# Ledger of designs, part 21: VH-VL binders against p19838r805to892

Target 1, 88 residues: p19838r805to892
Amino acid sequence: QGDMKQLAEDVKLQLYKLLEIPDPDKNWATLAQKLGLGILNNAFRLSPAPSKTLMDNYEVSGGTVRELVEALRQMGYTEAIEVIQAAS
Short names: E, the ipSAE of ESMFold2; O, the ipSAE of OpenDDE; V2, 0.75 times the mean of E and O plus 0.25 times the DockQ between their complexes.

## First folded at step 14 (VH-VL; framework fv_iscalimab)

Design k4 (at its last look DockQ between E and O 0.75; V2 from the best seeds 0.00; counts 0 for: pae E 2.6 > 2)
Fold by OpenDDE, look of step 14:
Structure k4 (fold): chain C 88 residues (1-88), chain A 122 residues (1-122), chain B 112 residues (1-112)
Amino acid sequence: as target 1 above (88 residues)
Amino acid sequence: QVQLVESGGGVVQPGRSLRLSCAASGFTFSSYAMYWVRQAPGKGLEWVAVIWYDGSKKYHADSVKGRFTISRDNSKITLYLQMNSLRTEDTAVYYCAREKGYWAGSNAFDIWGQGTLVTVSS
Amino acid sequence: DIVMTQSPLSLTVTPGEPASISCRSSQSLLHSNGFNYLDWYLQKPGQSPQVLISYGSDRFSGVPDRFSGSGSGTDFTLKISRVEAEDVGVYYCMQALQRPYTFGPGTKVDIR
């Protein structure tokens, strides 16, 4: 069982914003790849909120905050990591 | 309704400065990256600058770097382009554009202003 | 910078007939995340540009289904299955893979 529910809604909202920036290296699609959910990128893309859809699927699949941070670290997305760490 | 309205264009001499504004309405301005794109008369489109949703990051085309500065005031729901040391080749219609991103499912310029004409002439 | 090219630069089409525009990039626009960062825009006479396609093949809401985008990597195509009078304008492809974003030179489409 994952622990994504530990992230407050405002933290998730901040992450959604950070993951939908004009940087292919630091967007939700790249994060999905790092999290092993890249095969769903087409589905995420067609959703009204790809970042949220990704995060929701990640949570449902039992994802952890630790693994999320690690994925973001691999992406070099320091800002996103800081958002999570500031709330923890 | 979602819209962008540019203003501030006009005729100026080379070397002068001009500041363009882009007033946004109908959407959460602070959630979107904003862009300036210009089009010289009878020519194609040229990317000019981008600014992050919170203004934390800015990038400018080499053709304007050091002369133009993109900025935004989210409290005023306005995008700006400070243009210094203007050149004749800067003559163009300047469009502001929103990148469809946050809660959008795509990264493309889905909203454009009507454009404002900047003419640099001696 | 990524250089974008288009062909043809202009074409005249009889209403109801199909049209095809090619766009090529100097380097692949396919990101490791699986998406092609290629947009298609239409600028109708006297108007601002409007987006038609993103990510190479995703048609924007409100865009008629007669428009379709295809391709991957460095070679992309915009097709109009049945050209209408309202389709007249200049079509631009744009790469959004890396800054600076760069546009193709544009393809002028007219009706015969």
Scores: ipSAE 0.775, ipTM 0.924, lowest interface PAE 0.5, mean pLDDT 94
Fold by ESMFold2, look of step 14:
Structure k4 (fold): chain C 88 residues (1-88), chain A 122 residues (1-122), chain B 112 residues (1-112)
Amino acid sequence: as target 1 above (88 residues)
Amino acid sequence: QVQLVESGGGVVQPGRSLRLSCAASGFTFSSYAMYWVRQAPGKGLEWVAVIWYDGSKKYHADSVKGRFTISRDNSKITLYLQMNSLRTEDTAVYYCAREKGYWAGSNAFDIWGQGTLVTVSS
Amino acid sequence: DIVMTQSPLSLTVTPGEPASISCRSSQSLLHSNGFNYLDWYLQKPGQSPQVLISYGSDRFSGVPDRFSGSGSGTDFTLKISRVEAEDVGVYYCMQALQRPYTFGPGTKVDIR
């Protein structure tokens, strides 16, 4: 019942890069916490692609683009929100 | 072999400028944030600056802000530190360092160069 | 700036015996994402620093099991279960929670 497939692959690739910056407030681990997936953060960290692994897990769990944007808004991550919004 | 090699250090008078280079090899340079860290003789380590993988953001320590500028050229696989208005307290070995790969989610410096000595004295 | 302190600043250890180094920060390094943004480095005599541990306790590949990190928040410890000659050098903790990233003053470890 999620809609994460609406995001094009190149948008997802941009998001992965934005989530892998050296800023604890604006990284994949903090996004995972906001999305209720924080308990998986050690598994994500040890995966070959933490941001992709997080996003794939979120999609499989039924996550929506709306909830993703809200989590990014709570992080104050305007650049990431704009990448999603520019793709529509 | 993953390697970072600094160059451009030397002895200069206060108020002068130097440009340090850090040549990278053995990894995809454009995928990594890069750092400068310095160490005054007989002293500890001090973070100097960071530049993001694409050069889009740069941050400098307050002690060097406005005088030093970190930059990178991904096509030449080289990190730079432009050091203007040098002071005696800038005397140090300057290391370039790589943050462990973005995709691995690390915040640690896993590769360091050998360092280049900058001596600022009148 | 987050101030980092280390204790002791110097120690001499008999080869084969344990060593313990404390690192304290002026504010918590535990982020809401569950990670402690605390790293440990070793600088051997005449060499560049090398990473030992990230996130307070996560050993980098190639770092021997005799090195272990523990702690959370403001209080962190690096332990060497059996000190060897190659472990001689200065150990630094560093916080990477907020810029500027800051190092502790270092702990010099020698053997007797």
Scores: ipSAE 0.418, ipTM 0.851, lowest interface PAE 2.6, mean pLDDT 90
ESMFold2 (binder alone), look of step 14: mean pLDDT 92; pTM 0.931

Design k5 (at its last look DockQ between E and O 0.83; V2 from the best seeds 0.69)
Fold by OpenDDE, look of step 14:
Structure k5 (fold): chain C 88 residues (1-88), chain A 122 residues (1-122), chain B 112 residues (1-112)
Amino acid sequence: as target 1 above (88 residues)
Amino acid sequence: QVQLVESGGGVVQPGRSLRLSCAASGFTFSDYAMYWVRQAPGKGLEWVAVIWYDGSKKYHADSVKGRFTISRDNSKITLYLQMNSLRTEDTAVYYCARETSYWSGSDAFDIWGQGTLVTVSS
Amino acid sequence: DIVMTQSPLSLTVTPGEPASISCRSSQSLLHSNGFNYLDWYLQKPGQSPQVLISLGSDRFSGVPDRFSGSGSGTDFTLKISRVEAEDVGVYYCMQALQRPYTFGPGTKVDIR
């Protein structure tokens, strides 16, 4: 059972913005890959809000905040990690 | 309607400065990375600079680095390009462009201004 | 910097006939996330550029389905199944994998 519900909506919104940047190394598609959801990137891409769709799928699949932070760490996305940690 | 409108272009001598503005409307300006792209007369397109949605990061092409500075004022919904130490080779139509990002999932310039002409000539 | 090339540099097509433009990059534009960061733009005479294709093959809304993008890695192609008068202009590919973003030299498409 995941614990993504622990993240407040405003935190998620901040993450969505951070994942929608002109940096392939730090976008939602790369995060999806780190989370093991990369095979769904084409589906996410076709959605109206890829980063949100990714997060929703991650949550439904039982993803954890810890694993999310670890994935972001692998991406070197310090800013995104700080957003999560500040809310904790 | 989404729109970008550049202004500030004109004729200047080498070594002078000029400040371009790009007024945005019809969308949440602060959600998008913004770009300057230029086109010399009869030539192709050249990437000039990018600024993050919140202004936290900026990058400039080597050809303008140290001379040009991109900035934005989200409260004024305006993008800027401060151009110092202008050279003749800076002569071009300067376009501001919005990059798809927030709620789009793609990286492309989907909105462009009409461009403003900068002519650097002795 | 990633160097972009295009071929041909100019193309004259009979209306209704297909057209094909090649774009090559000096290094692969395929990211580990699975996407190719290659865009296609059209600049019609006297107008600002407009996006046609992003991420190699994603056609933008409002772009006719006669336009299609294909390719991966270092070789990309823009195809127009049947060229129309409104398709006249200069087509540019652009890599968005890394900064600085770089454009191809452009391919001028005209109609006989």
Scores: ipSAE 0.766, ipTM 0.922, lowest interface PAE 0.5, mean pLDDT 94
Fold by ESMFold2, look of step 14:
Structure k5 (fold): chain C 88 residues (1-88), chain A 122 residues (1-122), chain B 112 residues (1-112)
Amino acid sequence: as target 1 above (88 residues)
Amino acid sequence: QVQLVESGGGVVQPGRSLRLSCAASGFTFSDYAMYWVRQAPGKGLEWVAVIWYDGSKKYHADSVKGRFTISRDNSKITLYLQMNSLRTEDTAVYYCARETSYWSGSDAFDIWGQGTLVTVSS
Amino acid sequence: DIVMTQSPLSLTVTPGEPASISCRSSQSLLHSNGFNYLDWYLQKPGQSPQVLISLGSDRFSGVPDRFSGSGSGTDFTLKISRVEAEDVGVYYCMQALQRPYTFGPGTKVDIR
């Protein structure tokens, strides 16, 4: 079910930057919460690269691109969704 | 080593315009959201505006919306505030500030300039 | 806009004694992501502000551990366990939950 490898590395890099915008409703911590990883948010915050650490954890846990897009939709983050969709 | 230096302040009459500059050094400017915060003499701090790292999004406080415009030039490593239709209540020291690293997950202002004074008086 | 208040507005402390500053917001600052979006700044006389604490309790690197932040939701506290001469200045809380970000009115801390 883990199909995050389908996302090119440059798409992932764009997503990291979009998740570091100063907007609590559209940051990596809220994405983590929507993906069921919110309990790890303090660990992510203390890592050198929280958005990358989140996305790596999600990928290793068997996360899917579809679930990622749905989480971003729940956040209202259409710009991030478009980055993923442009790669498909 | 990390530094922000504001310039462009001065005394102007109400209704006039000024443009403030904030020169950055010692860090990768294009990785950071940047802010303007002001402080009227003897008063507290007031958030004015934010611009995203690439300039794609801008937000302004209602007290200045439509009159002030934040902008940046990443090639010149400079943040700007265009202030039009100035009013006496805009009199303040204007600080530029950097958001914490985009990796940190915090929205705090970790680096501030020394400020530049804008006085709006007839 | 989220209104921020602070108490007291001024405080005089004997060096080596503790100080406590309260900050209250008109709305909860606790986001569904688990973080409280409340920051603390110190503005020393003649200087620009400097960050002390973010997310309610996270001390920035280089900030002495005599500074601690606590609280959640609408009520927050900054404590200085042993006030030193270099701690003199005005302390501001700020909410960063939603735009416009808003500051408290400040608490001036002096020593005797």
Scores: ipSAE 0.514, ipTM 0.868, lowest interface PAE 1.9, mean pLDDT 91
ESMFold2 (binder alone), look of step 14: mean pLDDT 92; pTM 0.936

## First folded at step 15 (VH-VL; framework fv_iscalimab)

Design n1 (at its last look DockQ between E and O 0.90; V2 from the best seeds 0.00; counts 0 for: pae E 2.4 > 2)
Fold by OpenDDE, look of step 15:
Structure n1 (fold): chain C 88 residues (1-88), chain A 122 residues (1-122), chain B 112 residues (1-112)
Amino acid sequence: as target 1 above (88 residues)
Amino acid sequence: QVQLVESGGGVVQPGRSLRLSCAASGFTFSDYAMYWVRQAPGKGLEWVAVIWYDGSKKYHADSVKGRFTISRDNSKITLYLQMNSLRTEDTAVYYCARETSYWSGSDAFDIWGQGTLVTVSS
Amino acid sequence: DIVMTQSPLSLTVTPGEPASISCRSSQSLLHSNGFNYLDWYLQKPGQSPQVLISYGSDRFSGVPDRFSGSGSGTDFTLKISRVEAEDVGVYYCMQALQRPYTFGPGTKVDIR
């Protein structure tokens, strides 16, 4: 029942880049924790593209763009939020 | 082949300036955060600076803040380190290094250049 | 700044025998996201450093399986199950939890 499919591929790519940065507080692993998927972090890190794998699992789990934005907000990741909002 | 090649090192007097370059090849340069790491002769490694893949963010070690500036030109596929007000303690081999790709998920320097020697002496 | 220490600072090992290097940090490198931000590097004589382990225990691609990283928080260990001649060099741990990133002093590994 999620709506992650509403995000264009180029938006997702931008998010992947933003989530793979030398900042533990704003990376994909922290986002996963905020989204309730932190228990899968070991699996994600072993994947060839952790941020993509996270986002794919989030989508399959029925995640929503709204919840994603809220998680990013909790992280204080304004730049990532802006990427999503600019595409809406 | 993925490669980083530093240049611009040499012998300079204290107080002078020097600009190092790091030419990248074999990968999409603009997808990676880039770093400078230095090593004084016979000593360990010291983190110097980092720049985001698009140059939007930079961070410098306290030991070089206000004197060194990291930058990049993605159109030229080149990383730079502008070193001003050089000191004898800046003498070191300077390495450029690539952080693992946003597609790999590892937090490490996976590619290093051969290094360029900077000697600051009177 | 986070201070990194290593022990021993030098190690001489008979080829085929195991080696163990300890790394300690002045504060925990375990992030709330569940990962330890600790890397291991090897600098062979006359060469640039090369990464061996990331996130404390993730062996990098191309690194032989005789290398393994373990530990959490402030205590980490790099193990070589059977040391080979090509393993000679200086091993560094590095924390990547916060800037500035800081390296351990290095451990020189030689063979008899």
Scores: ipSAE 0.732, ipTM 0.918, lowest interface PAE 0.6, mean pLDDT 94
Fold by ESMFold2, look of step 15:
Structure n1 (fold): chain C 88 residues (1-88), chain A 122 residues (1-122), chain B 112 residues (1-112)
Amino acid sequence: as target 1 above (88 residues)
Amino acid sequence: QVQLVESGGGVVQPGRSLRLSCAASGFTFSDYAMYWVRQAPGKGLEWVAVIWYDGSKKYHADSVKGRFTISRDNSKITLYLQMNSLRTEDTAVYYCARETSYWSGSDAFDIWGQGTLVTVSS
Amino acid sequence: DIVMTQSPLSLTVTPGEPASISCRSSQSLLHSNGFNYLDWYLQKPGQSPQVLISYGSDRFSGVPDRFSGSGSGTDFTLKISRVEAEDVGVYYCMQALQRPYTFGPGTKVDIR
């Protein structure tokens, strides 16, 4: 059911940088909350690469690119959406 | 041996301008948001400004908005603070600081320079 | 702007004894993502600030375990279980929930 593996690795690397911008409303922790993974935020924070750990967890949980884009839209994160949509 | 080194401080009359530089070394500068924080002599710390890793967004404290401009040149690995219309209350040590990279879950300022003194006096 | 306060503003502690510093904010620092956006810094005499704790309680790498942070929302505490001579300086809390980021006024810690 998930299709996150279709995102190129360079797109994922761009997303990680965008999720580390110093804005609590547009970071990886808030994305995790919007994706229903907020209970794991302490584990993500303690990992070596929280944005990657979040995205890997979302992918193995069967997450879809469509739901990722909708979560980013709910965050108002237009630049992150554009990175995904330009690569599609 | 990650370092930030500020320069460009000095004694300036009110109303004049000054430009601070912060030279970075030992890390990938373009991965990090950068900050200016100041400390008036004998006083506490005051956040001044932030610039995103790619320079796309900038935010300034109200006390300096419209007078100070944070900027960066990633090709020169340097952070700047343009300070216009200086006032005596701008007298402070100015620090540049690095926010933790996207490879970390911390939003703290993990590397600070040693500071450069700006004195605004008649 | 979020106003930060600290108590006490100054304390003198016998080496080897504990110290406790309170930090309060005018608004909750707890974001809907579950994190408190509160950091602690130490500025030793003649030095620039250095980070101690992020997210209210997370010790930064290389910070001794005698430092601990606690609290949530509007009330935060930094504790030093056994104060050493190298711990003297001014301790600041800072909120990073919203711009402009703001610091507390500082707590000066001296020994003896």
Scores: ipSAE 0.420, ipTM 0.853, lowest interface PAE 2.4, mean pLDDT 90
ESMFold2 (binder alone), look of step 15: mean pLDDT 91; pTM 0.928

Design n2 (at its last look DockQ between E and O 0.09; V2 from the best seeds 0.00; counts 0 for: pae O 8.0 > 2, placed apart)
Fold by ESMFold2, look of step 15:
Structure n2 (fold): chain C 88 residues (1-88), chain A 122 residues (1-122), chain B 112 residues (1-112)
Amino acid sequence: as target 1 above (88 residues)
Amino acid sequence: QVQLVESGGGVVQPGRSLRLSCAASGFTFSDYAMYWVRQAPGKGLEWVAVIWYDGSKKYHADSVKGRFTISRDNSKITLYLQMNSLRTEDTAVYYCARETSPWSGSDAFDIWGQGTLVTVSS
Amino acid sequence: DIVMTQSPLSLTVTPGEPASISCRSSQSLLHSNGFNYLDWYLQKPGQSPQVLISYGSDRFSGVPDRFSGSGSGTDFTLKISRVEAEDVGVYYCMQALQRPYTFGPGTKVDIR
C-alpha cells in the first residue's frame, strides 16, 4: 500500500501526537520496538520530537503503511490506526 | 509562566460531595494528560486519577472508583475532580499535576499545583 | 497493585557527605520498549513534589548533577554525591508502568 511518504503532513502530525500519550503500551517507544527500531529508542528519546524522529527513520528505511498499521494493531491502538486508514 | 492552581477544598461531613478545580495557565492545556494526586496529613503520596489530553479516556484508583470523577474543560483550561460519598479516609491535600510535554522524550509529573486541603470530618 | 518500598525510611547526613536511597518494586518496571517506568521526586518541607529523575536514571532539566539514578527491573537507587542543605525533604520513587501508579513510602532526608 505504499510507504510513509504517501501520508499527508496533517495526518502525520495527528499520528505524532497520538504516539506521545502517557501510556507505556501506546506510545512511540513501544511502536519503535515493534517496528524493529527499538535499538534506537534512546536516541529517539533525546530528540526534540521523538515520534517524528521515529517515523522519519522508519520512512527512510523503506517502511510501509501496511506494516505500520499491523504494529499499531498489535499495540491495540485503534485511534492511531483510524487516523492512518482514513488517509489511505 | 506555567502554573497550576487548585481550589475548592474545605471541611465537609462524611457522605457529602465536593468539587475541586485546577486552573492551568502558561501552556497549551489541551496537549497534556492531567492527574490528581493526594497526600493524607503526615503521609505519603497517592495517585488518584488521570485524564487524557482530549478527555477521551480516564482512569481512577480503585480506592475512589465509582465515587470520584476526573474531568476537564479544555475551552476553560480547567481540570476537575468531582468527589462524591466522601469518607474520612479521603482527608488529604489534593494536587493536580501535568504529565511532561509529549515532545520532551521524558515522562514525569513536571508541574504540580500548590494543593488544596480536603478535610472530611463530622 | 505494584507495591513500592524504600529504604531507609529516614536518614540524617552530614552536609557534604553522600546519601543513597533504595527503591524496590514488587514486579519489574522494565517495559519491552526498553524503558524502566520509575521516577524520583523530592518534596521539600512545606512544598509540593518536584521531579528529579525519570526512567530510573535520567535527570530532569535543571536538576543538579549531584543527583544520579541507577538500577533496572525491580531495584533502583537514588544517590546524592554531596548533600547540601537545600536537599532536605522527603524523596519518593514512583512507578508509572501499571495503573494505579504507585509511590514508595518516602525517605526523609535530614542534615545534621
Scores: ipSAE 0.071, ipTM 0.758, lowest interface PAE 6.5, mean pLDDT 88
Fold by OpenDDE, look of step 15:
Structure n2 (fold): chain C 88 residues (1-88), chain A 122 residues (1-122), chain B 112 residues (1-112)
Amino acid sequence: as target 1 above (88 residues)
Amino acid sequence: QVQLVESGGGVVQPGRSLRLSCAASGFTFSDYAMYWVRQAPGKGLEWVAVIWYDGSKKYHADSVKGRFTISRDNSKITLYLQMNSLRTEDTAVYYCARETSPWSGSDAFDIWGQGTLVTVSS
Amino acid sequence: DIVMTQSPLSLTVTPGEPASISCRSSQSLLHSNGFNYLDWYLQKPGQSPQVLISYGSDRFSGVPDRFSGSGSGTDFTLKISRVEAEDVGVYYCMQALQRPYTFGPGTKVDIR
């Protein structure tokens, strides 16, 4: 069972901002692939809020904050990691 | 103190080249995307170029594509703008600017240099 | 490219009176993340630009509360509740939604 619900809404909002950037190497699409949800990227892309849709699906699928941080680490997305860690 | 200091401006003839530098201090340079923004005399602001935190991505305005190249050396904490094939319309004060980190809760140029004047005239 | 416009282009205000500057974009600046990528900058005479507002309405640190930003989509407004002498300069809006980032033409604010 995931623990994404432990992240406050403002933290999630910050993550959405970080993932909705014009950098294909550090955006939600890359994160989705790292989290094993890359097959849904076309669906995410067509959603009004891809990052939120990704994170919602990740949460529903039982994702954990730990795994999220590891994925972000693989992406070298230090800023996103800091947002999560600062809230923990 | 957080600071950006531009240098390298001057008077040059059309077709010549010039290299601008922007020395950063007071912050972790490698954590920020950096920009060049220019302002022609008596005119408004114009976005020129951006370079990613680690230099992995670069974008240039159409008005300078193929002529200007933005770069950075994080070990020297310096931003550069290589300006080739200069034109009279390139005459402007050139500012380097730091873009806030996305996680800071803002998306803006929060630190600017004082600018360096580039004058292109025959 | 996204075209930015401002109105008025110049404004003369009596000290203590309010001022309002409009900014319009040729396309919506509302990102899928729910934020408007619109900044306001002030360039005081002889100085470099400085940021006042980001994301359309977020006042930057150190900016007096007499400055406020509002709007969404394509229409934005910067308001100064009580104009002071130190507020003299040129105000620019800038879209940061997509590259190239584009600035409005600027609004010159002066005091009577």
Scores: ipSAE 0.015, ipTM 0.713, lowest interface PAE 8.0, mean pLDDT 92
ESMFold2 (binder alone), look of step 15: mean pLDDT 91; pTM 0.922

Design n3 (at its last look DockQ between E and O 0.86; V2 from the best seeds 0.00; counts 0 for: pae E 4.7 > 2)
Fold by ESMFold2, look of step 15:
Structure n3 (fold): chain C 88 residues (1-88), chain A 122 residues (1-122), chain B 112 residues (1-112)
Amino acid sequence: as target 1 above (88 residues)
Amino acid sequence: QVQLVESGGGVVQPGRSLRLSCAASGFTFSDYHMYWVRQAPGKGLEWVAVIWYDGSKKYHADSVKGRFTISRDNSKITLYLQMNSLRTEDTAVYYCARETSYWSGSDAFDIWGQGTLVTVSS
Amino acid sequence: DIVMTQSPLSLTVTPGEPASISCRSSQSLLHSNGFNYLDWYLQKPGQSPQVLISYGSDRFSGVPDRFSGSGSGTDFTLKISRVEAEDVGVYYCMQALQRPYTFGPGTKVDIR
């Protein structure tokens, strides 16, 4: 069962910003693919806030912070991992 | 009204410096990555540089790296391009452009300024 | 750098007739996230560029539905179903997969 509610809201807001950088390897769409949610990427793109919509879907699906960090590691996204780890 | 307005272009000799400004209005400037793109007279478009919304990261095309520096002042709502050691091949119209914010989910340049002409000639 | 090419480099179209513009990249623009990082821009005479399409096929708000984009990987096409006088200008494709972002050479579209 997921533990995404353990992340503070300000940490989640920082992550949303980090997932909107102009780098396809480090954006919300690539995170969605790494989390197994890539088939929803067109729906995420059409939402008002794609990174939030992705993260909400991941949380509702029972996603864990550990799996989120591993996905970010596979993306090479050290800055995003540090935001999560610094808040712990 | 969302707007970008470049200024600071002019005629200069090779080896000289010039600073371009891009004044933004009608949107929250600090939410957007900003770009410079140039177009030599009668030619196509060339990407020059990007700066992140908070100024934390900058990247420059190899053709200008070490000579040009992109910067921004979010309190003045202005983007800059410092152009040093200018060469004749730098002659172009210089546009500032806004990349979409993360709320839009697109990586395109959705707003462009009118451009400012830089002519480098001896 | 990813090299972008376009064909034709120029075309003249009778008003009301269709136009088709090809764009090719030196490497695939299809990212593992499922998106093609290919944008289309129009530069009308005497104006700055304006965005038409992102992700190969997605029209920006306010862009008429006579513009459509298609393709994937290395080959992309922009179609104008019925060319109007306001569509005259130079059309550029651009890859946004990796820096430096690079543009095609442009396709000049005129009416006769």
Scores: ipSAE 0.216, ipTM 0.803, lowest interface PAE 4.7, mean pLDDT 90
Fold by OpenDDE, look of step 15:
Structure n3 (fold): chain C 88 residues (1-88), chain A 122 residues (1-122), chain B 112 residues (1-112)
Amino acid sequence: as target 1 above (88 residues)
Amino acid sequence: QVQLVESGGGVVQPGRSLRLSCAASGFTFSDYHMYWVRQAPGKGLEWVAVIWYDGSKKYHADSVKGRFTISRDNSKITLYLQMNSLRTEDTAVYYCARETSYWSGSDAFDIWGQGTLVTVSS
Amino acid sequence: DIVMTQSPLSLTVTPGEPASISCRSSQSLLHSNGFNYLDWYLQKPGQSPQVLISYGSDRFSGVPDRFSGSGSGTDFTLKISRVEAEDVGVYYCMQALQRPYTFGPGTKVDIR
């Protein structure tokens, strides 16, 4: 069972902003790939809010905060990890 | 209406300084990464600089690095370009541009100002 | 830096006829995340540039469906199915894969 619901909404909003940057190596599409949801990237792209749509799908699929942090770590996105860790 | 309006352009001598402004309206300025792009007369487009939505990160083209500085004041809903040590090759129309909404995830410039002309000549 | 090229540099078409512009990059713009970081812009005479396509093929809102982008990796194409008078201007491709962002030299499209 996932535990993404443990993340406060303000934390999620911060993550959305960090994932919507002019850096392909650290954006939501790359995160989706790391989380095994890369096949949905075209669908996410066409959504009004790709980062949010990604996170929502990740949550529904039973994703965990731990796995999210690991994915971000693989991306070298230390700032995003810190946002999550500061909230826990 | 979403709009960007550049100002501050003019004629200056080489070695002088000039500060451009870009006033934003019609959208939440603090949610968007902002850019400067220039175009020399009769030439193509050249990327100049980018600044993060919160001003936390800046990057400049090598052609202007050390001379130009991008900045923003979100409380004033204004983007700036401080240009020092101007050169004749800096002569161009300078556009401010908004990157597509951080919600869309696109790395494209969906809103442009009308541009302001900077002429550097002796 | 990634070098962008375009072909042709100028094109004159009869209204109603199709047009095709090629854009090439010195290295692949296809990211591991599956997206091509290639934009198309149009600068009409006396106006500021305006975006037409992002991610190689994603048409922006308000852009007529006669415009389409295709390609992947290092080779991209912008097509206009039926050129209209309002399509006159200079078309630029731009890579957004890495800084500095770099533009193609532009393709001037005019009508007969």
Scores: ipSAE 0.780, ipTM 0.924, lowest interface PAE 0.6, mean pLDDT 94
ESMFold2 (binder alone), look of step 15: mean pLDDT 92; pTM 0.940

